# Ledger of designs, part 17: VHH binders against Radical S-adenosyl methionine domain-containing protein 1, mitochondrial (RSAD1)

Target 1, 237 residues: Radical S-adenosyl methionine domain-containing protein 1, mitochondrial (RSAD1), of Bos taurus (Bovine) (a5d7b1r34to270)
Amino acid sequence: APGSQRAALYVHWPYCEKRCSYCNFNKYIPRGVDEAALRRCLVIEAQTLLRLSGVRRVESVFFGGGTPSLASPHTVAAVLEAVAQAAHLPADSEVTLEANPTSASGSRLAAFGAAGVNRLSIGLQSLDDTELQLLGRTHSARDALQTLAEAQRLFPGRVSVDLMLGLPAQQVGPWLRQLQGLLRCCDDHVSLYQLSLERGTTLFTQVQQGALPAPDPELAAEMYQEGRAVLREAGFR
Below, E stands for the ipSAE of ESMFold2; O stands for the ipSAE of OpenDDE; V2 stands for 0.75 times the mean of E and O plus 0.25 times the DockQ between their complexes.

## First folded at step 9 (VHH; framework vhh_7n9e_1)

Design S6 (from P5 with S56L; at its last look DockQ between E and O 0.74; V2 from the best seeds 0.00; counts 0 for: grease 25.3 > 24.2, SAP .782 > .668)
Fold by ESMFold2, look of step 9:
Structure S6 (fold): chain B 237 residues (1-237), chain A 121 residues (1-121)
Amino acid sequence: as target 1 above (237 residues)
Amino acid sequence: DVQLVESGGGLVQAGGSLRLSCAASGFTFSDHYMFWGRQAPGKGREWVSGISSSGLIILYASSVKGRFTISRDNAKNTLYLQMNNLKPEDTALYYCAKVTYDSSGYRFDYWGQGTQVTVSS
């Protein structure tokens, strides 16, 4: 049956680097992760799901979710080996890992490469430190650019980034300059994502309470259209 | 009794989006691997996406990669399929399926009754 023999596999890493800043029910926030147990779970579930599906060829693997660059490269290798034992994983299949600057030093990026990763997706979101703080990111724009440069050296032509638009108080001109500057540092793909205000988040509450202006959907649409034009002119999709 | 109830289907223009839900009851949802499948008129049933019991491992058939997103909420016993950039060939009756493992191996145990998705040009 079409779609039952060939598939893309997604691995969701369940942990983020940073907990919510407003958790006050304990003096200490747990920092430990039993990665060996998680690795065993990922291996078993990958092999099981592939067996149940009847998939014979895995065309791509994507390590995403929370902060996958917190995973040991050994865990990534174990999952890829499990996939290769359960199905055909061609040597030229895209194996992508989502990374952030606070957990993705050059030596860790190289170790992910040795584990089987051949493409990186850098969770940049913004090149403006104020916007990064608004989004709750733990890295600076400088950290992000340094990580991107290291990633390009290690994975030439196979580094993508994402950039967020539609933040409170954003303006088209400054945002487009940010995007244009980014294109000098990215060599594969740039994803443009509009901020979505989710109920129950700090950002939604701040807008609801008037502490931040409401995002303007017409402005966000203009930013997206102009951003796509910039990307097409530069040869990106 | 095991029950899987799909909802969220409808008529949509090509390029549009739909979100399907599957409400599960009669079993421990969090212990089971789940799939979304579909059956177009005159064709056999095919799966399009699967998800492990924990939600940590996910598969997408090549025909829906990048357009469909499977997810689950184990606290609400609900499986979801977000369908974007819909195409006429996505027209089908969409089913969720319960999968189990026992001492004799893995198998599909049960399919829901389905929700119709119709994509017009």
Scores: ipSAE 0.745, ipTM 0.900, lowest interface PAE 0.5, mean pLDDT 82
Fold by OpenDDE, look of step 9:
Structure S6 (fold): chain B 237 residues (1-237), chain A 121 residues (1-121)
Amino acid sequence: as target 1 above (237 residues)
Amino acid sequence: DVQLVESGGGLVQAGGSLRLSCAASGFTFSDHYMFWGRQAPGKGREWVSGISSSGLIILYASSVKGRFTISRDNAKNTLYLQMNNLKPEDTALYYCAKVTYDSSGYRFDYWGQGTQVTVSS
């Protein structure tokens, strides 16, 4: 098939422990998930796409979606093995897995490493417990920092952290302090994500009904600009 | 009859964005792998992104990784390609392609007429 011989593969894990209040993606709360069946599907589909496309080299694999860290390390291993059977997966290929603190024990993270994962993207989102609750997250700031520490121990220099901005009632000062605090314990990559209120989400409804204040786009913009400045000063991005 | 109808193309400046759509009919869309491809002037067809039937597995050519996002809505029988940070080298006629399975395996069996994407410097 005509096309690129080099490619990136994305693997979507469709399940979450809990739906985030801001998320409108097609995600499911697992109830008796047949992971074996899902694993088989992922393996077959990955190999099929790779073989059909004629890809010879996979430069990166990204496990994302809901909460990929809920997948068994065995499932991750099986997918990566399938990829390696269908195309060349060099040792220096970036293999990233998104992980939420709630589902990411040290032993589990280590097992993902053993399975072939070599980079983690931690869905921290906030270091404020009230904000985390607002976002519908089940982990605490403490949990997040513990997970980050374990991730950094197991994957030195290969941990990305996600931090959200522009939340309802969120202020620039406190948010910057969060970011600065995060940077004291993070030395790889920090991604800033501005909250987008999406119709059909719990958070959208809460704002619409007046239960929460609407995010201030000007404050969000200020957070983003100041945050980027802080990151640059700290040697990030 | 199988039909694939692309839309959403146009002229944009470098760094701009476009969202392409591919409306599918005449087959069970949700059962088929789908691809986006393109053909630049003087070049052959090349795929840029593929998506499994379930949408759980996605493939990107290295040249578009991080800039393009493929998605599908099986309820609407529609394939999408969000193109961000477009470059002049992305200028091409963009096609959606259907994948079929037979005794010989998986293969492309239908391409749409395409939608023109032109990125100016």
Scores: ipSAE 0.870, ipTM 0.964, lowest interface PAE 0.3, mean pLDDT 93
ESMFold2 (binder alone), look of step 9: mean pLDDT 83; pTM 0.818

## First folded at step 10 (VHH; framework vhh_7n9e_1)

Design T1 (from S6 with I58T Y101S; at its last look DockQ between E and O 0.76; V2 from the best seeds 0.80)
Fold by OpenDDE, look of step 10:
Structure T1 (fold): chain B 237 residues (1-237), chain A 121 residues (1-121)
Amino acid sequence: as target 1 above (237 residues)
Amino acid sequence: DVQLVESGGGLVQAGGSLRLSCAASGFTFSDHYMFWGRQAPGKGREWVSGISSSGLITLYASSVKGRFTISRDNAKNTLYLQMNNLKPEDTALYYCAKVTSDSSGYRFDYWGQGTQVTVSS
């Protein structure tokens, strides 16, 4: 098939340990997941796309979706091996795995590295326990920082983190301090994500019922602008 | 009869966005891998993105990585291509393509008529 000789591959893991209060994406809470079957599916589909496309070189592989870190390292390894069988996967290719703090022990992270992962994207979301609870996250700020430290030890210079902004009752000052605190221990990339209230989510219902205040879009905008400035000043892109 | 009908193209400024749709009919959409391709003036047809039948695996040409997102809604028999940060070199007629499989393997067997995307500098 005519097309590019170089390509990027995305692998979607559709399962989460727990649904976040704000998330309405196509994610499932696993109940007796047959990971072997899913692994086979991912392997076949990856190889099929690559071989059909005629791609000769895979420049990047990204494991994302729900909580890819819930996948066994063996599953990740199998997919990467399948990719390498179908196309050239250079050692300098970027292989990124999204991870949540509670789902990734040091040993597990190391195992992902051994499987071929060379970059981590940590779903930290917040360094405030109250905010984390509000978001339906199961990890604490302490857990998050511990995971980040382990990740950085294992993947030096190749750990990105996600931080949310525009949460109910969230204020610019405290959020900026949170960001600044994060930057003291982050050495790669920080992604800022503004909360979007989605119909059908727990958080949406709580705001609608008056249990939580509606997010202030003006504050969110201010957070984003000042946050970006702080990142730039700190040398982050 | 198999039909693929693309829509969503148009004229857009560099840096702009478009969302293409491909309406599929005449086959079990959810059972087939799908691709987006394009043909620029004076150039041959090339694929830019592919998606597995389940939607769990997606593929992107390096030229569109980070800018384009392929997705599908099997319930609506529709393939999508979200194109962000468009560039003049993205100007082309964009096609959706159906993949078929038989004893000899996988191949493209149908292409839509295409939707024109023009990106001005």
Scores: ipSAE 0.869, ipTM 0.963, lowest interface PAE 0.4, mean pLDDT 93
Fold by ESMFold2, look of step 10:
Structure T1 (fold): chain B 237 residues (1-237), chain A 121 residues (1-121)
Amino acid sequence: as target 1 above (237 residues)
Amino acid sequence: DVQLVESGGGLVQAGGSLRLSCAASGFTFSDHYMFWGRQAPGKGREWVSGISSSGLITLYASSVKGRFTISRDNAKNTLYLQMNNLKPEDTALYYCAKVTSDSSGYRFDYWGQGTQVTVSS
């Protein structure tokens, strides 16, 4: 049956930097990863799926999944070249890469830009060091702010961030201050999403055992509503 | 014999969500690229999303990008479509599809019976 001649393509990088305390799917951490084999698989599968689909034009490419910034920029370039050979990939197509903050990210971000990335999505999660530690993140709030500043220099107007709500012991006022601080640092988009306690994660176990208070769903709903209002007032979606 | 059995459809208000499932049997599911397609009343059948055999590469038609997410569980031989922010124009009979190749190229050669999605305003 006929289908769309135009499409968006998503590339799922399957590995994370460190086991997350809250995300069961992203707990696999690379040891001895054969990136050349994975790169070949991604290239073949992108080309095959595009051919099967009959797509003539790829409007956007999104590198997501675990921690795509762990991929070599060479892998990103190879996939984008494969897409461009299998279909038309206009020079102004949005090519987004999800990245975690790191203290050495400036040179890697520039290398991803050279590979063809033109938009970043930064998995920040929080600007509070205690919350970052609770979430099992490997960066500090200071590292995150430094990475945001470098990302905006390299990709002006094309950096989005994620902020998590509904964490154990989180309060509306302090969380809204984090959001306001992010609005001063972001020039594209801020995503708000609620923590979901997944069975089999460290965080679920800590709450189940009473080591951490259970998240308050009414408080999380208030945080979301208040956060959406702040975003709307500032001109974000 | 190849079988594709869709489920998870229903009636939902605009802005709502549904999760479709497709149970596959009679072939090596993990070796095949899969698509979700749909057929609106009075229209032809069209694909809206596709997924590679490993699940690492996915495609989305422009009409559904940002709202639909295709996924697969190769251990359960099951294909999924998460549909969010549904619109009345998404109203259709939804099918999963197995593709094949022949001397003329690739084609969608087997479709399930479908599951109805109806989005009210």
Scores: ipSAE 0.757, ipTM 0.913, lowest interface PAE 0.5, mean pLDDT 83
ESMFold2 (binder alone), look of step 10: mean pLDDT 82; pTM 0.814

Design T2 (from P5 with S56R; at its last look DockQ between E and O 0.65; V2 from the best seeds 0.76)
Fold by ESMFold2, look of step 10:
Structure T2 (fold): chain B 237 residues (1-237), chain A 121 residues (1-121)
Amino acid sequence: as target 1 above (237 residues)
Amino acid sequence: DVQLVESGGGLVQAGGSLRLSCAASGFTFSDHYMFWGRQAPGKGREWVSGISSSGRIILYASSVKGRFTISRDNAKNTLYLQMNNLKPEDTALYYCAKVTYDSSGYRFDYWGQGTQVTVSS
C-alpha cells in the first residue's frame, strides 16, 4: 500500500526502570542505560521504518519522550545522520529537542546544537515552586529561568516553553504574572495547557480525598481567556 | 492464525476526535513494526502513520502530522491511533498493518476488515 513520500519523524527517548522495551542491539536494566546499545537500536529502527514506509523526504525531526535532554549529543547526531542517509533531510528542516531544566545545562545545549538540533522545547510547566512541587517536577523556578535564559542565548528565536493552568488553588492574578514574566524570557512560542485530573494519578486521588481543592472550571476558563489575551498583546502565536 | 481486529470508528463532526484500536493475535506483536493505513471510498489505499517495534521511532504522513498520534502497548498486543481535529477528508476505512519478512524481503500484510471513520460537516 503506497503512502506519503514526505513525513515527520519522532524519536521517543525511552528511559523506564520497569517497562523498557528491547531490541536485538538494546537492553535496559532497572537502574541503568546502555546508551551505545540504545543508539544502535534507534539508528536501525529509524532506517528500517523509513525503508518500510517509502518516505523520501523527512520534513522535521522531534526528539521527545522521557527525558531526551539526558541523551548523549552523539546519539542525536547518529540518528540525524541515519535519517539523512535513508531519506532527504533538508538543511532547513525543524529539528526539535525537548529539554527539562534539571538536565539542560548550557554546555549540553550547545552540544545538542552542534549535533544538529535547531529548536528547543523547554518543559517548564510553572514558574511557582509550590506548583512545581504539586506537579512532581524536580526543578525550581530559578532553575527554569536560568535554563531558559541560556537556551535563548544559544538558540535565539527558537525556544518554546509551556505553562500549565487550572491547578488546584491556582488564581488568575498570580498566574498571569507568571505568564507575563515568562514572555520577557521567550522569543518563539508559549503553550498554555489546562490540567486534566485523570483517575489513577496521585493528583486525582489527593483532590478526591480532600487533601487538595478541586480545580475551579470557571477560574480555569478565565485564566485561559486572560492568558490568550496576554499572548495576543505580546505578539505571540 | 494471525489476526488484526480494528475498532473505535464511527460518525463524528468536523473538529471531533476518535481513538482507534487494533487488537493483534497469532504473532509476537512486540517484534513487529506496525502501520495505520486508510482507504477512502473510490480511492487508493495509503498509510498515515508507522511505529517501530519498540515504539521509539514514529512516522507521520504530512497530511496528519500534529492531528494524529500513533502508540502501542506491547503488553496488551494493541496498536492505537488517536485522531484529533478530524476533517471530512479523513473519512475512510482505517486498518492496521503488520510487516512480514520472508524470502522476498519485507512486505505489508493487512489482516483486518478495518473500522469506518466518517467525518461530517
Scores: ipSAE 0.709, ipTM 0.889, lowest interface PAE 0.6, mean pLDDT 82
Fold by OpenDDE, look of step 10:
Structure T2 (fold): chain B 237 residues (1-237), chain A 121 residues (1-121)
Amino acid sequence: as target 1 above (237 residues)
Amino acid sequence: DVQLVESGGGLVQAGGSLRLSCAASGFTFSDHYMFWGRQAPGKGREWVSGISSSGRIILYASSVKGRFTISRDNAKNTLYLQMNNLKPEDTALYYCAKVTYDSSGYRFDYWGQGTQVTVSS
């Protein structure tokens, strides 16, 4: 079928180190992952879709899913090379990789850059250790800030961060302080994500059993509104 | 016989959302790449999004990037297209397409009847 000459490509990494308490996505904890095999599949699938579609120009590539930063830089490089073989991948194309704070050292981040990544999306989620624990994250606020600093050093002006809102027992004031603190460190983009309790998740069960309070949708709404205002005031899109 | 049946279309205001479904039968859905396409009035067919059999690779036309999300449930033999922030220019008959592979390579071999999406300004 005829189609667009320009396209965006999404690459899904299916593995995480650990399932987050709130996540209901199709993610797996790696056990004996044959990354070479997966790499081959990703390369073939990417080229197949691109060639079939007749795409001439790939404007963006996004590595997302579980924890793409767990992939070897070689795998990322191979996929990008495959893309470039099947279509034009301009140097100014946005190539984004999602990363967790504990999954990528400075050397790995640098290697991703060398592989062709030119933007990072850091999933720090919170700057509160209690909240991070609640979310099932394995990194601390300190780890998050350290990763952010390193990422910014390597990818100046091209580091996005994810911050969650509407967590159980979370309050507007403290959350806004988190955001404000983050904005002092961030110079690109901040994504605000409202927690959604999904059936079948650990967090859902904990709330249902009364171990944690149910998130307050009104507070969440207030956080989002105030957060957006703070972002706008700070010059963030 | 291969069947592709689209649903979920309708009339929506600009900025609105729709979720399309494509029910597949008559073939091993999980083994095939799938696409969503559309045909606007007076225009030819164009693909808007494609997905590999595994779902690990996804392609979006630039015109729908950030607004449309393709997904598949291989257990349900269903392809989905979540369309957000719809625009009048998105008005079209939307159809899902099956990809086949033979000695000549990959190609589209089946299309659904389509579901009409109309976005009013």
Scores: ipSAE 0.876, ipTM 0.964, lowest interface PAE 0.3, mean pLDDT 93
ESMFold2 (binder alone), look of step 10: mean pLDDT 83; pTM 0.825

Design T3 (from P5 with S56Q; at its last look DockQ between E and O 0.80; V2 from the best seeds 0.79)
Fold by ESMFold2, look of step 10:
Structure T3 (fold): chain B 237 residues (1-237), chain A 121 residues (1-121)
Amino acid sequence: as target 1 above (237 residues)
Amino acid sequence: DVQLVESGGGLVQAGGSLRLSCAASGFTFSDHYMFWGRQAPGKGREWVSGISSSGQIILYASSVKGRFTISRDNAKNTLYLQMNNLKPEDTALYYCAKVTYDSSGYRFDYWGQGTQVTVSS
């Protein structure tokens, strides 16, 4: 029956810095967040859900959603303490926080580490400034690489990154060079994600109106297959 | 009257995907914690995933982590379970449940009839 079960816990931060041109997830942009109230809600909900479930051991905690690196480290610490009070949270459990380059300064990353985070997932999306602009990201490729380097210094061997493929006007060769450049400065994991045009996003509208070319699914499939081959040959995944 | 109506089950080959829905009525859906549970033939019920009323805290049982994704749409009073990379051991009748808290403590309710998921090898 239920009870005394191992589980993974996910915490979804509801706010973004800006709404990305391609993503419908967590569309709310903050205009004055009462973080103390949100922190209390997250703590109560984590404790309640764990008690209802009968979970004895939490194997991992993942802070995701909009832009979790906008949360104060105090909020992260409070949630982790609530989890540890409601269930066993082993000292070596993976505690991952998703971070954007614009909200992930070295001092903030160190504070998240002190709060209990031991793995980062950095949403790079691209190392090409034109692609970043198309995606509505607020950072440059150079800023992204600087953040990655600082993250690796603070979390050696525990930093994953993502890279998007299938963007309008993207080509296999240049994209593979971008991936290979990224692999030379990564120390853990790289995730490849295909762009999905979702209704209600800026990018969808631009393609629909002819301002940008439609993504080519056959090209995206080739990029994925070639990208996976590059990752395997480099010993990733 | 509280009503939970599950749908989206079916017969699928191993490695396949299904998306389950649970339509809720007769209560304020956005105030309630929700779970997906399942009952395999000859076995007791077990939960596989839970989600807080706000949707901000989520649990996955170890057996489904990385393969199942729970979500909710509070505007449509609907709970979802996206199931990927299905395995024969996922074969079960799947139920959604709401949870209530009162002076007597927390109470689990399984009020839907369930939707059958059958995974063939």
Scores: ipSAE 0.688, ipTM 0.882, lowest interface PAE 0.7, mean pLDDT 83
Fold by OpenDDE, look of step 10:
Structure T3 (fold): chain B 237 residues (1-237), chain A 121 residues (1-121)
Amino acid sequence: as target 1 above (237 residues)
Amino acid sequence: DVQLVESGGGLVQAGGSLRLSCAASGFTFSDHYMFWGRQAPGKGREWVSGISSSGQIILYASSVKGRFTISRDNAKNTLYLQMNNLKPEDTALYYCAKVTYDSSGYRFDYWGQGTQVTVSS
């Protein structure tokens, strides 16, 4: 069937180092992952879709899912090479990789750059250690800021960060201070994500059992509105 | 017999959302790449999104990037298309399409009857 000549490609990495307390996605904790086999599969599937679709130009590639930064730079490079073999992948195409602080050393980030990544999306989530623990994250606020600094050094102007809002017991004032603090360190893009309690998750169970307070949707809404205002004022899109 | 049955279409205001479903039967769904396509009035069929059998590779036409999300549930033999921020130019009959593999390679071999999506200004 005919289709668009221009396309965006999404590459899903199904593995996480640790499952977040709030995440209900189909993600796996790696146990003896045969990355070479996975790499081959990704390469074949990418080329198959591109050739079948008749895509001439890939405008963006996004490595997302669990923790793509756990993939070897070689795997990322292989996928991008496969894409370039099947379609035109311009140098100015946006190639984004999601990364968690715990899996993103400076050398590893540099290697992803060498592999063809030109944008990073850092799963920071919070600058509060208690909140990070609540979310089941294994990195600290300090780790996050260090990763951000390295990312910005290697990918100037092309580092996005994710910040969550609407957490249990989270208040507007402290959260805004987090955001403001983050903006002093970030110069590209900040994505605000409102927590959604999903059935079957650890966090859902904790809230249901009264171990944690239920998130306040009114506060979450206020955070989002004020957060967006702060971002706009600071010149962020 | 291979069957693809689309649902979820309708009339929606610009900026609105719809979620399409494609119920597949008559073949091993989990072994096949799947696509969503559409045909607007006076235009030919065009694919808008594709997904590999594993779901690990996803393709979006540039025209729908950031607005549409393709997904699949192999346990339910169902393909989905979440459409957000719909625009009048998205108005079309939406089809799901099955990909087959033979000695000649990969090709589309079946399309559903389609579900109508109409986006008003």
Scores: ipSAE 0.871, ipTM 0.962, lowest interface PAE 0.3, mean pLDDT 93
ESMFold2 (binder alone), look of step 10: mean pLDDT 82; pTM 0.814

Design T4 (from P5 with S56M Y101S; at its last look DockQ between E and O 0.79; V2 from the best seeds 0.81)
Fold by OpenDDE, look of step 10:
Structure T4 (fold): chain B 237 residues (1-237), chain A 121 residues (1-121)
Amino acid sequence: as target 1 above (237 residues)
Amino acid sequence: DVQLVESGGGLVQAGGSLRLSCAASGFTFSDHYMFWGRQAPGKGREWVSGISSSGMIILYASSVKGRFTISRDNAKNTLYLQMNNLKPEDTALYYCAKVTSDSSGYRFDYWGQGTQVTVSS
């Protein structure tokens, strides 16, 4: 079929170790996952799409979804090898893997690098332990910073960090200080994500029942605006 | 009979957004790879995005990476294309396409009638 000769590939890992309180996306908490079977499926599907499309060059591969860092480095390697068999995967192609702080040790991160990953996106979300707990995250701020440091050691200049804003009871001042603190240890990219309350989530229910205050959209907007200004001033995209 | 019906197209300013839908019927939607394609004036058909049957593998043409998002709802037999930051060069008739497989391999076997997307400067 006619189409672009250049393409980007997205690989969705549908599994999480634990469901976040705010997440209602296409994520599952599996029991007894047959990763070998999943690996085979991913390899076949990747090659099938690439061959169908007639793509000659894959410019980027992104491992995202639930917690891709829960995948074995072998699975990641197998997918990338499959891609390289079906199309040209240049060495300078961007290969990004999303990771949560508690899901990837230094050795595991290194193994992902050896598998072909050359960029990490760390799901830090917050540097406040209370906020992290509120979000249903299992890592602490300390864990997050430790993971970030290790990631940066292994992938210098190629570590992105996700930071959330607009949480219940969250204030602009403390959040900005949090961001500024993060920027002192970041050297690539920071993504700001505004919390969206989704029906059917734990966090939604807690807000609805009055256990937590509703997020303030005006404060969230202010956080985003000020945050973007801080990022620009610091030289971040 | 296999049916693919696209909707959601229209006129939009550069930088704007549209969300296309493709309603599928006449086959087991969840078992098939699906693609979005487009045909601009004076040009041939080209795919812009593809998605595996499971939805775990997604392909984007480089020209639409970061701007378009393909998704599917197998329960609704519907394929979607969220198009953000549209550009004049995105102007085209947009099709959804069904992939079939047999002993000879995979191929496109059905295309919808298309929905017109026009992006003005």
Scores: ipSAE 0.875, ipTM 0.964, lowest interface PAE 0.3, mean pLDDT 93
Fold by ESMFold2, look of step 10:
Structure T4 (fold): chain B 237 residues (1-237), chain A 121 residues (1-121)
Amino acid sequence: as target 1 above (237 residues)
Amino acid sequence: DVQLVESGGGLVQAGGSLRLSCAASGFTFSDHYMFWGRQAPGKGREWVSGISSSGMIILYASSVKGRFTISRDNAKNTLYLQMNNLKPEDTALYYCAKVTSDSSGYRFDYWGQGTQVTVSS
């Protein structure tokens, strides 16, 4: 069937460092990953999918999925080269890599930049250490802010952050103060995500068993609306 | 005996969401690259998203980037399309396609009946 000549390409990295309490995606904790074999597979699949599609121009590339910052920069470079060989990849196309604070040192972030990454998406989730523990994250709020500062130094104006809302027992006021604190050190985009309880996750089980209160959807809607107002007042979109 | 069965369509208001499914049988699903396509009233057919056999490489047409998410479950032989922030121009018959290679190249084959998505303003 006829298809689009222009497209966005997404690379789903299949491995995480640790399974989060809320995530049910196809993620695995690696032991003995053969990255060279994975790199070859990614290159072949990118070339093949682009040929099948008839795409002539790739407008953006996004490295996401599990923890893409666990990939070697060489793998990222190989995929981008494969894309550029199979289609036009303009020099100013957005190439985003999703990173977490525990695997995203400044030297690794710089190496991703050299490989062709020009935008970062930092999986922050929360600036409250209790909430981070609840979510199964391995970093502290302080570690996350340190990583964000380093990312902004290396990728000025090109770092986005996500912040989760609607967590069990979360309240609008304290959450808005988290957001306002975050805005003192952000320079591009903040994404607000509502928690979705998925079957098979630790967090779903804890809510089902009554160990944690169920999230309140009306409260989550209020948090989103108030959060958007704070972002607009600060000049964010 | 290859079969592709699309489902999940319906009537929604602009800004709404739908999740489409494509149940596959009669071939080794995990060996095939898959696409979602659509045909709008008065227009030709077009693909909107494609996914590699492993699921690790994905393409989105520019018109649906950021709004549509393709995924696959190779254990269940099922392809999915999550559609968010739907617009009236997304109104179309949606279908999945299996890609077959032969001596003359690649071909999109085995289009099912499709599932209708209608987005009112």
Scores: ipSAE 0.762, ipTM 0.909, lowest interface PAE 0.5, mean pLDDT 84
ESMFold2 (binder alone), look of step 10: mean pLDDT 81; pTM 0.805

